VHH binders against RNA ligase 1 (RLIG1). Designs and how they scored, part 17

Target 1, 325 residues: RNA ligase 1 (RLIG1), of Homo sapiens (Human) (q8n999)
Amino acid sequence: MKRLGSVQRKMPCVFVTEVKEEPSSKREHQPFKVLATETVSHKALDADIYSAIPTEKVDGTCCYVTTYKDQPYLWARLDRKPNKQAEKRFKNFLHSKENPKEFFWNVEEDFKPAPECWIPAKETEQINGNPVPDENGHIPGWVPVEKNNKQYCWHSSVVNYEFEIALVLKHHPDDSGLLEISAVPLSDLLEQTLELIGTNINGNPYGLGSKKHPLHLLIPHGAFQIRNLPSLKHNDLVSWFEDCKEGKIEGIVWHCSDGCLIKVHRHHLGLCWPIPDTYMNSRPVIINMNLNKCDSAFDIKCLFNHFLKIDNQKFVRLKDIIFDV

## First folded at step 4 (VHH)

Design k42 (from c11 with A98R R105S E109K Y110F; framework vhh_8cml_1)
Fold by ESMFold2-Fast, scan of step 4:
Structure k42 (fold): chain B 325 residues (1-325), chain A 123 residues (1-123)
Amino acid sequence: as target 1 above (325 residues)
Amino acid sequence: EVQLVESGGGLVQPGGSLRLSCAASGFTFDDYAMGWFRQAPGQEREFVALISWSGGSTDYSDSAKGRFTISRDNAKNTVYLQMNSLKPEDTGVYFCARKLYSDWSTPSKFDYWGQGTQVTVSS
């Protein structure tokens, strides 16, 4: 899987984008939209987009597996954001009619100190020992998912560090029309990024679980390849997202031969997300844990224990997974 | 030279069945989605069914759902339409078409068409 790259930094859009003023439907959202033009970006062309592997862009929270304290470990994305004063200054800059536009960060004053054990995303530029904020004014990075940290309790629910396994959703190896949920060794996921999805992530776009029995799963980035992708034209992609069953997804991530990742999101094309009846829920799913049952009292409420109770069961769709009481 | 040749049409009574075939030549068949359309006398062509290049995804018009099944055999360069529970309103010339990407439902988004095969459902 050398052509499948990790999601360390912001992925550029496959098309040249433009910023348009639009009234916010929510107070906390930005008052402008970033929309795709009909022109394929030079960055996409330079990355050899036409030979890239198109994959489903999964709507979740980004995670990374890398070594922590000499073991494979799950890390959660934590982007450092500027304080309120610096954010206001940056927003004023973005909407200014000043020409030429220039903006400079004072990272020591504009951002709070990095969280404990935080590491910057790979290849983050540094100036005078300080990471450089990206074009959104954020500094991307990672924090380890420790079992006693309540902020990452949903992240923690999909890993077991004692058995060194993660709860993963992917295609069944012998049937691309069948999804599989299995326990995967964390060592098999080293240096890969994954999307955490489920009940308490991004408003539960895939309809997983319930508040009484929350369900979260990890999907390795690039796990769901797109088979029936149209030509790389703005109108063709719009039609595909609207009319094709496989197009009932958040967006597309192209995995380029050099490891570069290029994206398009439904929002870039003026289309809605989330949507009902996602492609994820159009496929049956089989539970294949391939683990011995855990008899420990400490594991009785862990998500792995719930999946062991439904091991070898097949469900018509992902949202139909209900844990036995 | 791209060619699509339909066969299997005929006269059938209401409630009967027909299996249509479309033999494709002159292009790499398994690179293209294939569709079936029909046209009644004096009416515009309407979408009936669509199948992806691999056969892994299918789509149907509301009138065809539950009654018609589209399938393909990539080794034989052939797409099929199994038609069950036929009704008089299913009468028309049935056309095989090669899908041009970007709109599954519009005839203008298909680049090659067969000459059609007549299906007549009458008592």
Scores: ipSAE 0.000, ipTM 0.116, lowest interface PAE 21.0, mean pLDDT 82

Design k43 (framework vhh_nb_b201)
Fold by ESMFold2-Fast, scan of step 4:
Structure k43 (fold): chain B 325 residues (1-325), chain A 122 residues (1-122)
Amino acid sequence: as target 1 above (325 residues)
Amino acid sequence: QVQLQESGGGLVQAGGSLRLSCAASGFTFDDYAMGWYRQAPGKEREFVATISWGGKTYYADSVKGRFTISRDNAKNTVYLQMNSLKPEDTAVYYCAAKLYSDWRTPSKYDYWGQGTQVTVSS
């Protein structure tokens, strides 16, 4: 049986990519586009892509659940990046067309010290116990989401460490057409990666909540499997993204049997993202908190308290969830 | 400009060993399967070994157990370790790169090096 992989490191594109000197449609407004060719990449073929499980690529920020201080805990993605001098040296190396020399990182000099309590992403290569940068020159890792750290206030809004629960969006177990929002034990999420989405994440591509009443949710990676995906051909995927309701998503992540993850983004196919009326936003959702808890046990501003007030309610669309003032 | 440059060829006695290297430039090495092919005088170019990006290998029956293909993606280099060499291994050895789904098929390689001569004495 296939096992879904966790998103620890950078995912390669399912197709071989090429760079075009055109303005990017990404919100960063990059001066170039990375486009997919029609050729399936060797990384994808090596990972047995044709037997992989395709899932929705969710537009959020990556999170991980693992132990911290002997408790299940939420961790936020934090990739260590080189300082400006080292970044220039690395970019000059990558863009050298005449005499490509071997490139060596001096991690201690090229990078700022690791943040407090930071841990490297799993399978990060190490030399003498020190993590080495990946092909992008970054060292992927995780930091614990501490309640009093304002940098991670939206992350911390979707967990309650006293009760060891997280606020999770997934498919209803008995109906794949229905979404479910529930409080899930953090212990059930151990060693899994998740995507944090919502009002203040990546410009709110899913239209959740408002600035006055922000709404954020965790989605376990692989939770939204794609059942009606066409053949793995450039033109077939373009047509599916454009013409199918299920194709109104950011992209696809294939979960391979060996744990390898392969992706394609709408931008790789020359398509726009974000888009109005995503597939996720158009789906009905049921609130099923599964908590036997007194209201007084939660802060009045806590998201869990707001969801408890609408427990067992069904909404026609995810974006229709509104909390009373 | 795409370039594959082989090195490490030479004269060796039967039963000896040799290591070939191929340095690649001008393309995204990580997206290519790499292979080794050889051509003896008066014969067609034949497959020796190939390696996918992730390290999956495939060998010609004539070299299985004697030759080992490997790659270093950080160094844009592919290697062929040749052990227990036989006179019939005498050929020009070519490095090849392939951007295609059937990477195990010899005729489907997109880029070729200039070759390096390997001569195994009787």
Scores: ipSAE 0.000, ipTM 0.138, lowest interface PAE 20.1, mean pLDDT 82

Design k44 (framework vhh_nb_b201)
Fold by ESMFold2-Fast, scan of step 4:
Parts: sequence; C-alpha cells; structure tokens
Structure k44 (fold): chain B 325 residues (1-325), chain A 122 residues (1-122)
Amino acid sequence: as target 1 above (325 residues)
Amino acid sequence: QVQLQESGGGLVQAGGSLRLSCAASGFYFDDYAMGWYRQAPGKEREFVATIWSGGSTYYADSVKGRFTISRDNAKNTVYLQMNSLKPEDTAVYYCAAKLYSDWRTPSKYDYWGQGTQVTVSS
C-alpha cells in the first residue's frame, strides 16, 4: 500500500495554544476550546514564520490529485476515526491523573475496516505494517473519487475523467482583483492538494448555489495570498480579522520555505466563523472555461455544461452565479 | 539523473530582446509544470512566468505583455521570449520544474537549473 506525501498529519497553530474546559464555537461543537495564547509557537519560529507566505485558509474539505489507474485522479481525504468505546478509552487515558499504564490501540477492534482503495497518508506511523493513529486518535488517508461512490458525489461533480479536467477557482492571471473559474487539466494539478467548497460542504460558508442547483468548486491550497497582513501579534491579528475586509476569512495558513504549513483559525482567537460577508464574496468572478462551447460530449446535467453556457460572463460576486436549468 | 540546463542569457541593450531556453532531462517532462524565476544581487528569487503541462500560462505583473513563455514537449524544452527589456530585468534567470501549480514559493519546486545571467544595459 503506497502512501501519499501531500497530507500534513496535523497543521500546528502559529501561537502556543491552551485547552479550556468549555464548549467550543467550532462547527462540530467540541466540548473543549483550543485558544491561542500571545506567544508564537516554537514550531512556527523553527519554520521561519516571518519569511513565510500567508494565504487564506479556505473552509472546505481537503482533496489531492495524484495518479490512479495510470491517469490523473482526484482523491478525497478520509481520516479513519475510532468507535465510541475506543474514543472514550483514549479520552480517559489523556485525562488520567495517575497515568498507570501506556495506551495501545487495537486497530482491528477500535476502527471500522478501511474503505475500498483507501491509502494512508504519507508518514503515517506503522507498527507491524499497519497504520497507527496520530495524536488525535485518527488515521489520516485518501480515497479515490469514483463515480460509483455516492458518498463522494459532490467531489465527482467537479471532475470529468473522460476529458481529464477539474473545475477550479483561483485568481485571474491578468488581474489580481478578479477571481476566475476555469476547467483545468487534471495533469496541471498533479501532486497538489486542494480544498473542495460549495453548497453541500461544511454548511456552505461561501453561499454557493442552492439545493436545487448545487455548485461546488476546487481551490488549490495557497491560491489566495494575503498581502496586507499586520505584525504577528495576537491583538494585531484579532483587529485585522475584525476590521479589515481582507480579514473576513476563516483563518490563515502560512506556507513556510521548508514546506511546513502553520495555521491560525478565527476560533483560536475567540472570533466567530462562519460569517455572512466573506472576503471570497467581495471580489468579481469571470468564467473562462477554455473549452469548445459546442462540445456535446458533456451531459446537460453536468456542472461543466452549466458553466459552458455562462462562459466569458463576469459576475459581481461568486454567490451571484445561479443556474436556472 | 535529473537536469535542467538554461541557455540564451547575455548582455543586451535596453529595449532589446533575448530568448532563454531550458533543456530538461531525467524526468517525465510532459507531466511537469515549467517556470522561470529570476534573482538580482541582494534580492530574493522572484517569480517570472509559468506554463502548466496542459499549456496554460501565468505571468508576473512586471513582465506581462513583454515576456512569453512556451514549451516544446517533443524537445523537452521550455522557452522564455523576453521583449522590451529594461535595466530592472537584470538578474540570473532560473528554470524550474514541479508537479504543483503554486509558483509563489521557490522551495516547492522539485527541480532547479543552475541559472543564466541576463544583463540589460542602459
């Protein structure tokens, strides 16, 4: 079983964090809050955070493009989680005052069998050839996005394997203030991680499409660089997230020179997410499919076909893209 | 063994033109995005242009309309046609190859060439 190299096991916070025993404002309503202190983390300093490139942390679900069955293919991140009994055992171990015994996972009892074609993330620890859970008790990995798997129907809506293309949102190459939606060759995305966003992902924080006409898009990680970031101080970042239009985002991911990724989320700073007026929706978007508009090979219900009908159109905001048919 | 070898650099007067070439070997060229970066003395490497495996191109704002990137997959070569050259274009130009589309971080490139000097006199 091969392992894919683009998944970071855990993206550390730019600040030293502390755990508070009170309800979280995170979407998944964790029983504990993880809050940033004002101290920059040792991991961030070691990664040369002050020379890193800050980018928008996009609220979606992680994807990866790599070869499968001798062609470029989209993979969805799937982290295997323990059952409720095993999670309770792990939690009791973490909160044990006496620490009487080391904790050991029994993967065959504690986890469901791996999904078909699931591959563990690169650098997942192994014992006797079997993947070991990370510090969160999860086993990170990837599954290929196949058309027959209804669990990944939204993922599959943004790729066409016959034409080897993906539906991508990024900055327009000739205008940094303009967003572009285009069909991109899957070969151009090889070994790249991306974020899937849209109608049925994470409660639709960007307001894309509708349940009747769902819209999903892939955003390459790092596609949206932050240009006006203040000094790396807790209070300065809080003010920037609250007061700056560019700060109306989920968080920041710093791309360090050594390849390390460091993050901060609004929730780490005690701020709310999702929010109604995101920076994503403050910018116009142009549709540039780079495909023959007369190509009848696309199914009329295919998302690519819908975009071909609005090819070369410019919208004031991403959320204004509406499909009537 | 992977190699990227740049050529075509030299001294040129302001307003002139140069064409840089980068010959690639030791990897599946057609699957890689190819790009050009430049570095002037005392400055960090800056992005110039990229061409993806599918032929799509992207340029830095400072060179748009003056530079054109192209590739010849049969020859495993990427080109940078530089027109209307300015003294501020003076730098060592590096060819780069990668499977990723993010061209902002030099450390994310899989392979780099040795560089070719371009000097634009006033």
Scores: ipSAE 0.000, ipTM 0.112, lowest interface PAE 19.7, mean pLDDT 80

Design k45 (framework vhh_8h63_2)
Fold by ESMFold2-Fast, scan of step 4:
Structure k45 (fold): chain B 325 residues (1-325), chain A 122 residues (1-122)
Amino acid sequence: as target 1 above (325 residues)
Amino acid sequence: ELQLVESGGGLVQAGGSLTVSCAASGFTFDDYAMGWSRQAPGKERELVAGISWGGSTYYADTVKGRFTISRDNAKNTLYLQMNSLKPEDTAMYYCAAKLYSDWRTPSKYDYWGQGTQVTVSG
C-alpha cells in the first residue's frame, strides 16, 4: 500500500486567505467565510507545491491506525476545545483594539480533562511536556474506537478486531477507472490516516446506504490521486471544479515531498459543497473481500457479512450498493 | 510575489516623533500577524512590537509606553508610531509577517521587508 501523507494536524490553504464577515450560504450557520485570494501562500511555495502530488479531499471524519494494547487499532479524531468562557476570551483577544492586550492559555482551567486513552496528534506543540492549543485554540488528538463505545458505533462498524481487518475503499490496482472495496489487514494501515465516510457522516455526501441499512467505508488519505490537475491559478481551479468530471470533489490535498500537506476546499473558492453527482459516484466499484476463511457468516448483523454476500459483484456506482438485509 | 515594503524612516531629534509604515503586496493582511523588528549595527535583531490579525499587541520593554503598533486591513498597511524617541532607538526597522499565532517570537516570522533607517540625534 502506497503511503503519501498522514493527516495529523490542520492543513494550511494553498492560497493566502481573507476572512469576510458574510454568511457562507443561505443555509449555513457561520456568520463569516474564509475565501482564497489569487496569491499562492508562502507555506505552499516553501513546501514546493508545484512538485506535490494532488489528491482528492474526501468529505468524512478523520481516523488514524496505530497500536493500542499491543494490537493495530482504529482511532477517531477528537480535538479538545476550550470551554465557552475561554473561547470568548480567545475571540475577544483576536478582535481586540485595546493596547496592551495579552493572551495566555491555562490548559487545566480552559479545557476539560482529556478523555481516557486520548493521545495528541503527532508534532503537536508542547510546553513542559503538555500539548498546547493550535492557532484555532484547539488541541488535536485521537481516541481508540472501542466496540462498547456507542459514540463511535459507525467507526467500529468498519473494523473487526478479532480478524484484525478494516473495510477499505480504494482504486483497483489493475484498473485506475475502477474502485475496489476490500477487507484490509489493520497491520497494513499502521501509522496511516484515513477518512471515514458513509450514511451517518457529514450528511452522507456520497449517498452511501440508508438510515435503515447504514453503510460506512474507510478511505486512506491520498488513495485518490488527481493526475490531470490544471495550473495552480485561482480561476483555472474554479473552472476545473465547476466544469470537469474529476473536479466534482470537496477539494484538493497536495502531498508535498517534505511531508507537508496543503489544501483547498470548494468553499475557499466561493463554490458549493456538498454537490449532487460527485466524482466518487462516477466510477464503477468491485467488491473483493479476500476473506475465504472468515467465519463472519455466523454474525448476521456484521457489515463484513453483508459484503461477503455480494463478494465479486461489480456495481455501476458506489451509491448503488444496497443491502436488503 | 509576496513583498513587504517599509517607508517613513529618517532623521529625527531626541524627544521627537516619527511614524514608519509597511505596505503589503501580493497577499491579504487579515491572514497575517505583523511585527516590527529593529537592528542597530553590531547588535542582535530585536522584536519591538507585534500585532495579531485581531489587533492584539505586544511591545518590548525598551519601547513600551512610547511606541504604538497599528494596522489598516483595508489598505494592507502596518504602522509603528514612535514617540519620545531616544538616540538608542537608532536602528534599521524591519516589517515582518507570519500566519501562525506565535507572533511574539522573532524567529517565527515568515516574511521580512528590506528595512527603513531611523536615526535619532542627541
Scores: ipSAE 0.000, ipTM 0.102, lowest interface PAE 22.3, mean pLDDT 82

Design k46 (framework vhh_7b18_3)
Fold by ESMFold2-Fast, scan of step 4:
Structure k46 (fold): chain B 325 residues (1-325), chain A 122 residues (1-122)
Amino acid sequence: as target 1 above (325 residues)
Amino acid sequence: QVQLVETGGGLVQPGGSLRLSCAASGFTFDDYAMGWARQVPGKGLEWVSYISWGGSTEYQDSVKGRFTISRDNAKSTVYLQMNSLKPEDTAVYYCAAKLYSDWRTPSKYDYWGQGTQVTVSS
């Protein structure tokens, strides 16, 4: 079976992009828009985009599962950004008219020290032992999600390191029209990247849980393949996102045969996100925890224990999952 | 500041009863499972009993039917009622709090009290 690529680095847009001086519909409210042209990018063509596997771009925060202290562990994305002085120097370089010299980062001076136990994203270039910033001036990487770190409390709510399990949303193996929530061994997720979604992530685009009873889930990247994608043309994709039920998603991530990942976001096409009626919430979901029910070791307020109480139940929509605690 | 304060220990004759209390402060009591563990000097900690936030209980086989764990979430207090005490129950009893996972492994608890001595002797 063909392994889908992991989301280690930032993904280029499938189309050549242009910057327009109009207010952005993005959460950051930038004074400019990055819009897709009708031209497929050279990077997409080089990666054989026409043979790629299109998948739903899930709106969450990126996570990675790899070994930490001799056990499978969840890691949260942490991209290192330059200090204000270095960012100004980089912007001045990009807008320089008279001196087209190559730009050099001094990572030790331009960036804060790496957080404890931080690791760079896989295949990050190194010069003199230092990771090289990407085209945006950022250094992508990962930090371990430790139980007592309140910064990653939503991340830690979806894993249990003692039992080495994670709370995962994916397609039911026997029914592609049915979603499944289950406890998955962390060892089964080794070297995979996942999207953390839920109540306190990116404004809760999928309507999960409430502030009083927060609900978060991990979705493996590539878990939701798109079956009925139209031709790779700007206008055909716009119509698909607007008119097709399957197109009620944030965007598309293409998994190319060489491991390259390429994306398009609704915002690139001038379309709105988030939207009220997502494709995610158009499908029923079944709870199949696959855990020993005699193991009362789980605290009753623990998210895993809440799902054990509704084990084998089927819900009409993901957002209908409510815990009365 | 997190504190667990045990009271109710003492000397009792075989067949007697004691009630231990543990008053918790400095954390959200309602979100934590509570347990009792005991230690004989020079030996390791032995788990005794567990209670979840919702009141689900578990007991070590040697104390089943004799000990009862309970909690009062309004008072942030956990109790251990010990009946039909045996000389083998002589130990320092510790109150402990745990957010997730294995209630049977004392080393996996997040917060601990200072302990209270229980002596069963004639």
Scores: ipSAE 0.000, ipTM 0.096, lowest interface PAE 22.5, mean pLDDT 83

Design k47 (framework vhh_h_nbbcii10_fgla)
Fold by ESMFold2-Fast, scan of step 4:
Structure k47 (fold): chain B 325 residues (1-325), chain A 126 residues (1-126)
Amino acid sequence: as target 1 above (325 residues)
Amino acid sequence: QVQLVESGGGLVQPGGSLRLSCAASGFTFSYSDDYALGWFRQAPGQGLEAVAAISWSGGKTYYADSVKGRFTISRDNSKNTLYLQMNSLRAEDTAVYYCAAKLYSDWRTPSKYDYWGQGTLVTVSS
């Protein structure tokens, strides 16, 4: 698990990509569609992709666990974006690549000040003390998940800072065909990145909960390793995503030996996502909260308390999990 | 600096109609090629849920299943204002409604929105 890298910055595609002005199969229409060619990228080859550990690319929003105010804490991804005028200027530059001029960001004018306690993603380049935007024009980073941040209410629903625990979905330690939901010490997750999934994240691709009874979960990046991945060829991956049960996932993230991360998304291969029957929902799940039935357990509210009421129950699918009011 | 200010909330009877407005400053909607503007709501004791969004110069609209056919999102570029027309209101629509803006990606995920208004309360009660 020490060999798995954290998702700090943008992952390059395993294949050389091309941009087409076609409707995107992403949830909102975009003027550009990014497609994989049949050629494996130099970045992937340099990272020793053939020796990498392939894992399921989980469709959620990225989170990070690191120390905040001397405690293990959950952080939400917040990529700083340029204002409207700067974004338009950047897009015009990208469109004019056949008559290229150099593009320069003025971070102080083009971006609003970082929110309080925001930290840049690890190894973000800095010029004159300011983080530099990446190739997408964004500055990746993290903000602590605090109760006063209404936009992070679903992030905060999966942690309890008083008891220093997080609500985590992973493989059962004794059965790799069984999923497990448990309360995990935040200290066990230090320096790891995780994907937040659920009802109010990315349109609920995994069908968890409902608007009346929302359900959200954290999945450590790399938790779901792919066992039967075919050769790294465009056509072989397309066939695997279409025909293999294990291939009913958003994409693949390869974890390379030096912590380098390489990806492919179904959309890169011209395939649809989300899909109705995901591999995640093909597996049963057991609830093992690993919390003592003491006074502290009765003080846990909201999502943790609901899971305590269904502790030790097994469900055929994640989407079958329901709570009593 | 982008600011969003909601207005138009209030008390309305079940089956009634209400129009919410969101005035945007610090940018103009005419430059909205990859921006999405949307409405979220938070019912008493609950978290945020997505209601509706409009993307790229007002060309494409999105709605939560619970409001499809009843709510209409629109914008006026000349007034730099986003609207939510709410018809056939139900008690379950009672919530604080928030206007939010983001640069592309999923319209349903609160944490992906970069700018937020203060909220306006809508109460549907007899």
Scores: ipSAE 0.574, ipTM 0.837, lowest interface PAE 2.2, mean pLDDT 84

Design k48 (framework vhh_h_nbbcii10_fgla)
Fold by ESMFold2-Fast, scan of step 4:
Structure k48 (fold): chain B 325 residues (1-325), chain A 126 residues (1-126)
Amino acid sequence: as target 1 above (325 residues)
Amino acid sequence: QVQLVESGGGLVQPGGSLRLSCAASGFTFYSSDDYALGWFRQAPGQGLEAVAAISWSGGSTYYADSVKGRFTISRDNSKNTLYLQMNSLRAEDTAVYYCAAKLYSDWRTPSKYDYWGQGTLVTVSS
């Protein structure tokens, strides 16, 4: 799908939102609850939301594929946030009284230095080569997934830089009701963003693998289109998320014709996430590694080697994939 | 420079107890509980597993199912130190334990933490 956009920046909600000062049911347990009103946002209307392609919002951590040292490489999202003092100053400005002064960031004082090899997200505003914080006070960006860095060990588990391949979950090309796990050349993923999901990501909302045999997968953003979405009304979306099998997902990302991305999360609608019976796990999955030139070069611990041992097998659901080693 | 230093690891028999400490320097824990802090572990030949975290708000604590009821996470803002009290230790708890600070979002996802310690080894063996 050529109209699908890369997830480089934060996506606005399709509805106008309101903040309630009550405990959040979110994983971070923030003291605020952000809820959608019944009013479609101006940002969504300006982006021609009614002509947009709705896709499943996958619950994972964002990744990007772009060149690193002239090779296709996996990058992990790392958004730079202001220190506490700068955050308080920004929030005081947002809640400012009569005659508020204009707000300016001092990036050198307000933010920590960027990590080594960090790059800003595409279309990030720059002043004299320095990235400027977005409307949320964050500077979105990316760091390369280095093989020996422990905090990116699960990112590293889904790529093999020697063979320049990634472990990807997507729709089967000939059957939209069938999922496929395959090894995909990293070159085929250049300039695309993906969600990393699995055992040690966001509490394993899709029930993949186990602690003894962790399983992680990359899903290209926009890979799962929503076919039977109701009208864009608060009540209709609530009913769809609750009653429709296809609605057993974290949320929706609309891909607009101008490249703009707009979202809604179950939590915006007062609904729970994660849920036990996801739409992801309602579909069968086939393993098709497509590694015709693989010469058993992978080690016994390598996730690609485990998938080669179950190549061409079909599972009733994604969570039924098990490894015996 | 921001640094986290773990201590308290060592050899202990099954059923025993250990208390791990994580001392922070280069930043301070805020009395408003603005810093989310966590413990991860890496068993020999395996990757990182989330153990416990203490939240951004109100001192909420989170635990992996494998350690619930046995481990307790706590923080002392006056000492700028995070603790993990480990009771009823099992051979399966043998791992290098890492302190992590400044949670981005989900406490169970290693890549969402800004700062990491060097780790301390805990061996549970008879």
Scores: ipSAE 0.651, ipTM 0.859, lowest interface PAE 1.7, mean pLDDT 85

Design m01 (framework vhh_8cml_1)
Fold by ESMFold2-Fast, scan of step 4:
Structure m01 (fold): chain B 325 residues (1-325), chain A 122 residues (1-122)
Amino acid sequence: as target 1 above (325 residues)
Amino acid sequence: EVQLVESGGGLVQPGGSLRLSCAASGFTFDDYAMGWFRQAPGQEREFVALISWSGGKTDYSDSAKGRFTISRDNAKNTVYLQMNSLKPEDTGVYFCAARFYTSKYSSQYDYWGQGTQVTVSS
C-alpha cells in the first residue's frame, strides 16, 4: 500500500511558475505574486504526475510524529531563516548570478542559534555536522512539542502524552462523505506527517472554535483523497476549483510513486483563499473518541475531555462543534 | 423496544470451537456497528471483536486475533462470533452490543444483550 503524507521538504508547483512584480494578497503581504503558467513542470513530469494520487492541500501547519525520549511524540515544523543581512545577500545573489553553487552560507553567522532540541529535516544536506540551507535559503527542521513551551501550546492541546493519544480528523472508514474526529494512539501515527488546523492556526480558515474556546485538530497528510479531479490543464483546474464542491479547498498535493510531492494552490491560479464555504465544512462530522470515560481521567479543561462530553454526536458541519463549559 | 439476544454458548474442551449468535430487533440493525465483549468471574468487561455496519471493517483483541471471526447477516439482523482453538482463559459471559459507529470501549455502546456463558474446561 502507498504511503501518503508530506515529505519534510519544499513541494514544487505542478506548473512552471512566474514571478509578477505586484503585491500579494497572502497573509504575509509579499511584494510579488507567484503564478502558474499553462506548462506542466519538468519535475512533475519526471515524477509521473499523471499516475499520482491527488489529495486535498489542508491549510494548517506541518507536524511529524516520531520517537522522543523513547516515546511516540509530536514534533512541530520549524524552518530556520537567515537574518535580514544574510537574506539580502542571498537575494542579491539570486538576481545577479545563474549558478546557485557560487553562494556560500556561514550558518553560525547568518542564522539564529537552533532552538532547544531542534533537528534538521530528513534530506537536509550537512557539511561537517552543519545543516546546509535549501534553495530558498531556509533550513527545515522539527522541534518537540513540549507542554511547558507556550510557542507550541496549540500543538500540545491535540496530544496527551500520558495516555499517548492524539486528536485526529479524517474520513469515516464506512462513509467517505462523513468526517470523523477520534482519539488515535500516537504509536499509530509514528513516522507520519500531519497538518495542525484550528482557531489559532493561519487565521482559522476552517472556522473552528473561538478565542474563548479554541479548537485544534490534526489531519494526517493524504487523508483526504480527491476523487473527481479533471485533466491536468490550467483552465480545467481553475474551473474545478471554482465550480466543483470538492474544489472548495486551498489546493492539491499529488503523491507520486517515487515519494515526490507536487502541489498547486489557489493563489498559483489567481484564485482567492481563504474562502467562506470550504469543502471541509460541507460534510457532516461524527465524534467517535474510542475512549473509556471512566479510565480517561483528563483535566476538565483538556480538549479530550470536551470531546468525550460530545462523544457519539453528529454535527452538520465541522464549524458547528461547540463545547458546553 | 430494542432487544439483543445472544445464543450458542456452552461447555467445550480446550481446542474446541463455538459459534455465538446475536439476534437484534427494535432498531435499524443495518445502521449500527456491533461488538462482542466478555466478562470472566471477578473481572471487568473486556473487548473481544467489532464489526462495522457494512461489514467492511472488523477488529479484534490481541487474544482473539487469528482464532475468532466476527461476521454479520444484515438480512437476518444477526451478528456472529466464530470462536476456534478455544482456551480455558476464554471462559466468561459473552455479550453482544450495538453502537452507531465502531468502538473498542464498552462504555460507548448504546444497547446490550443479557449475555451467554462460554466455559472451556476438560
Scores: ipSAE 0.000, ipTM 0.129, lowest interface PAE 21.8, mean pLDDT 83

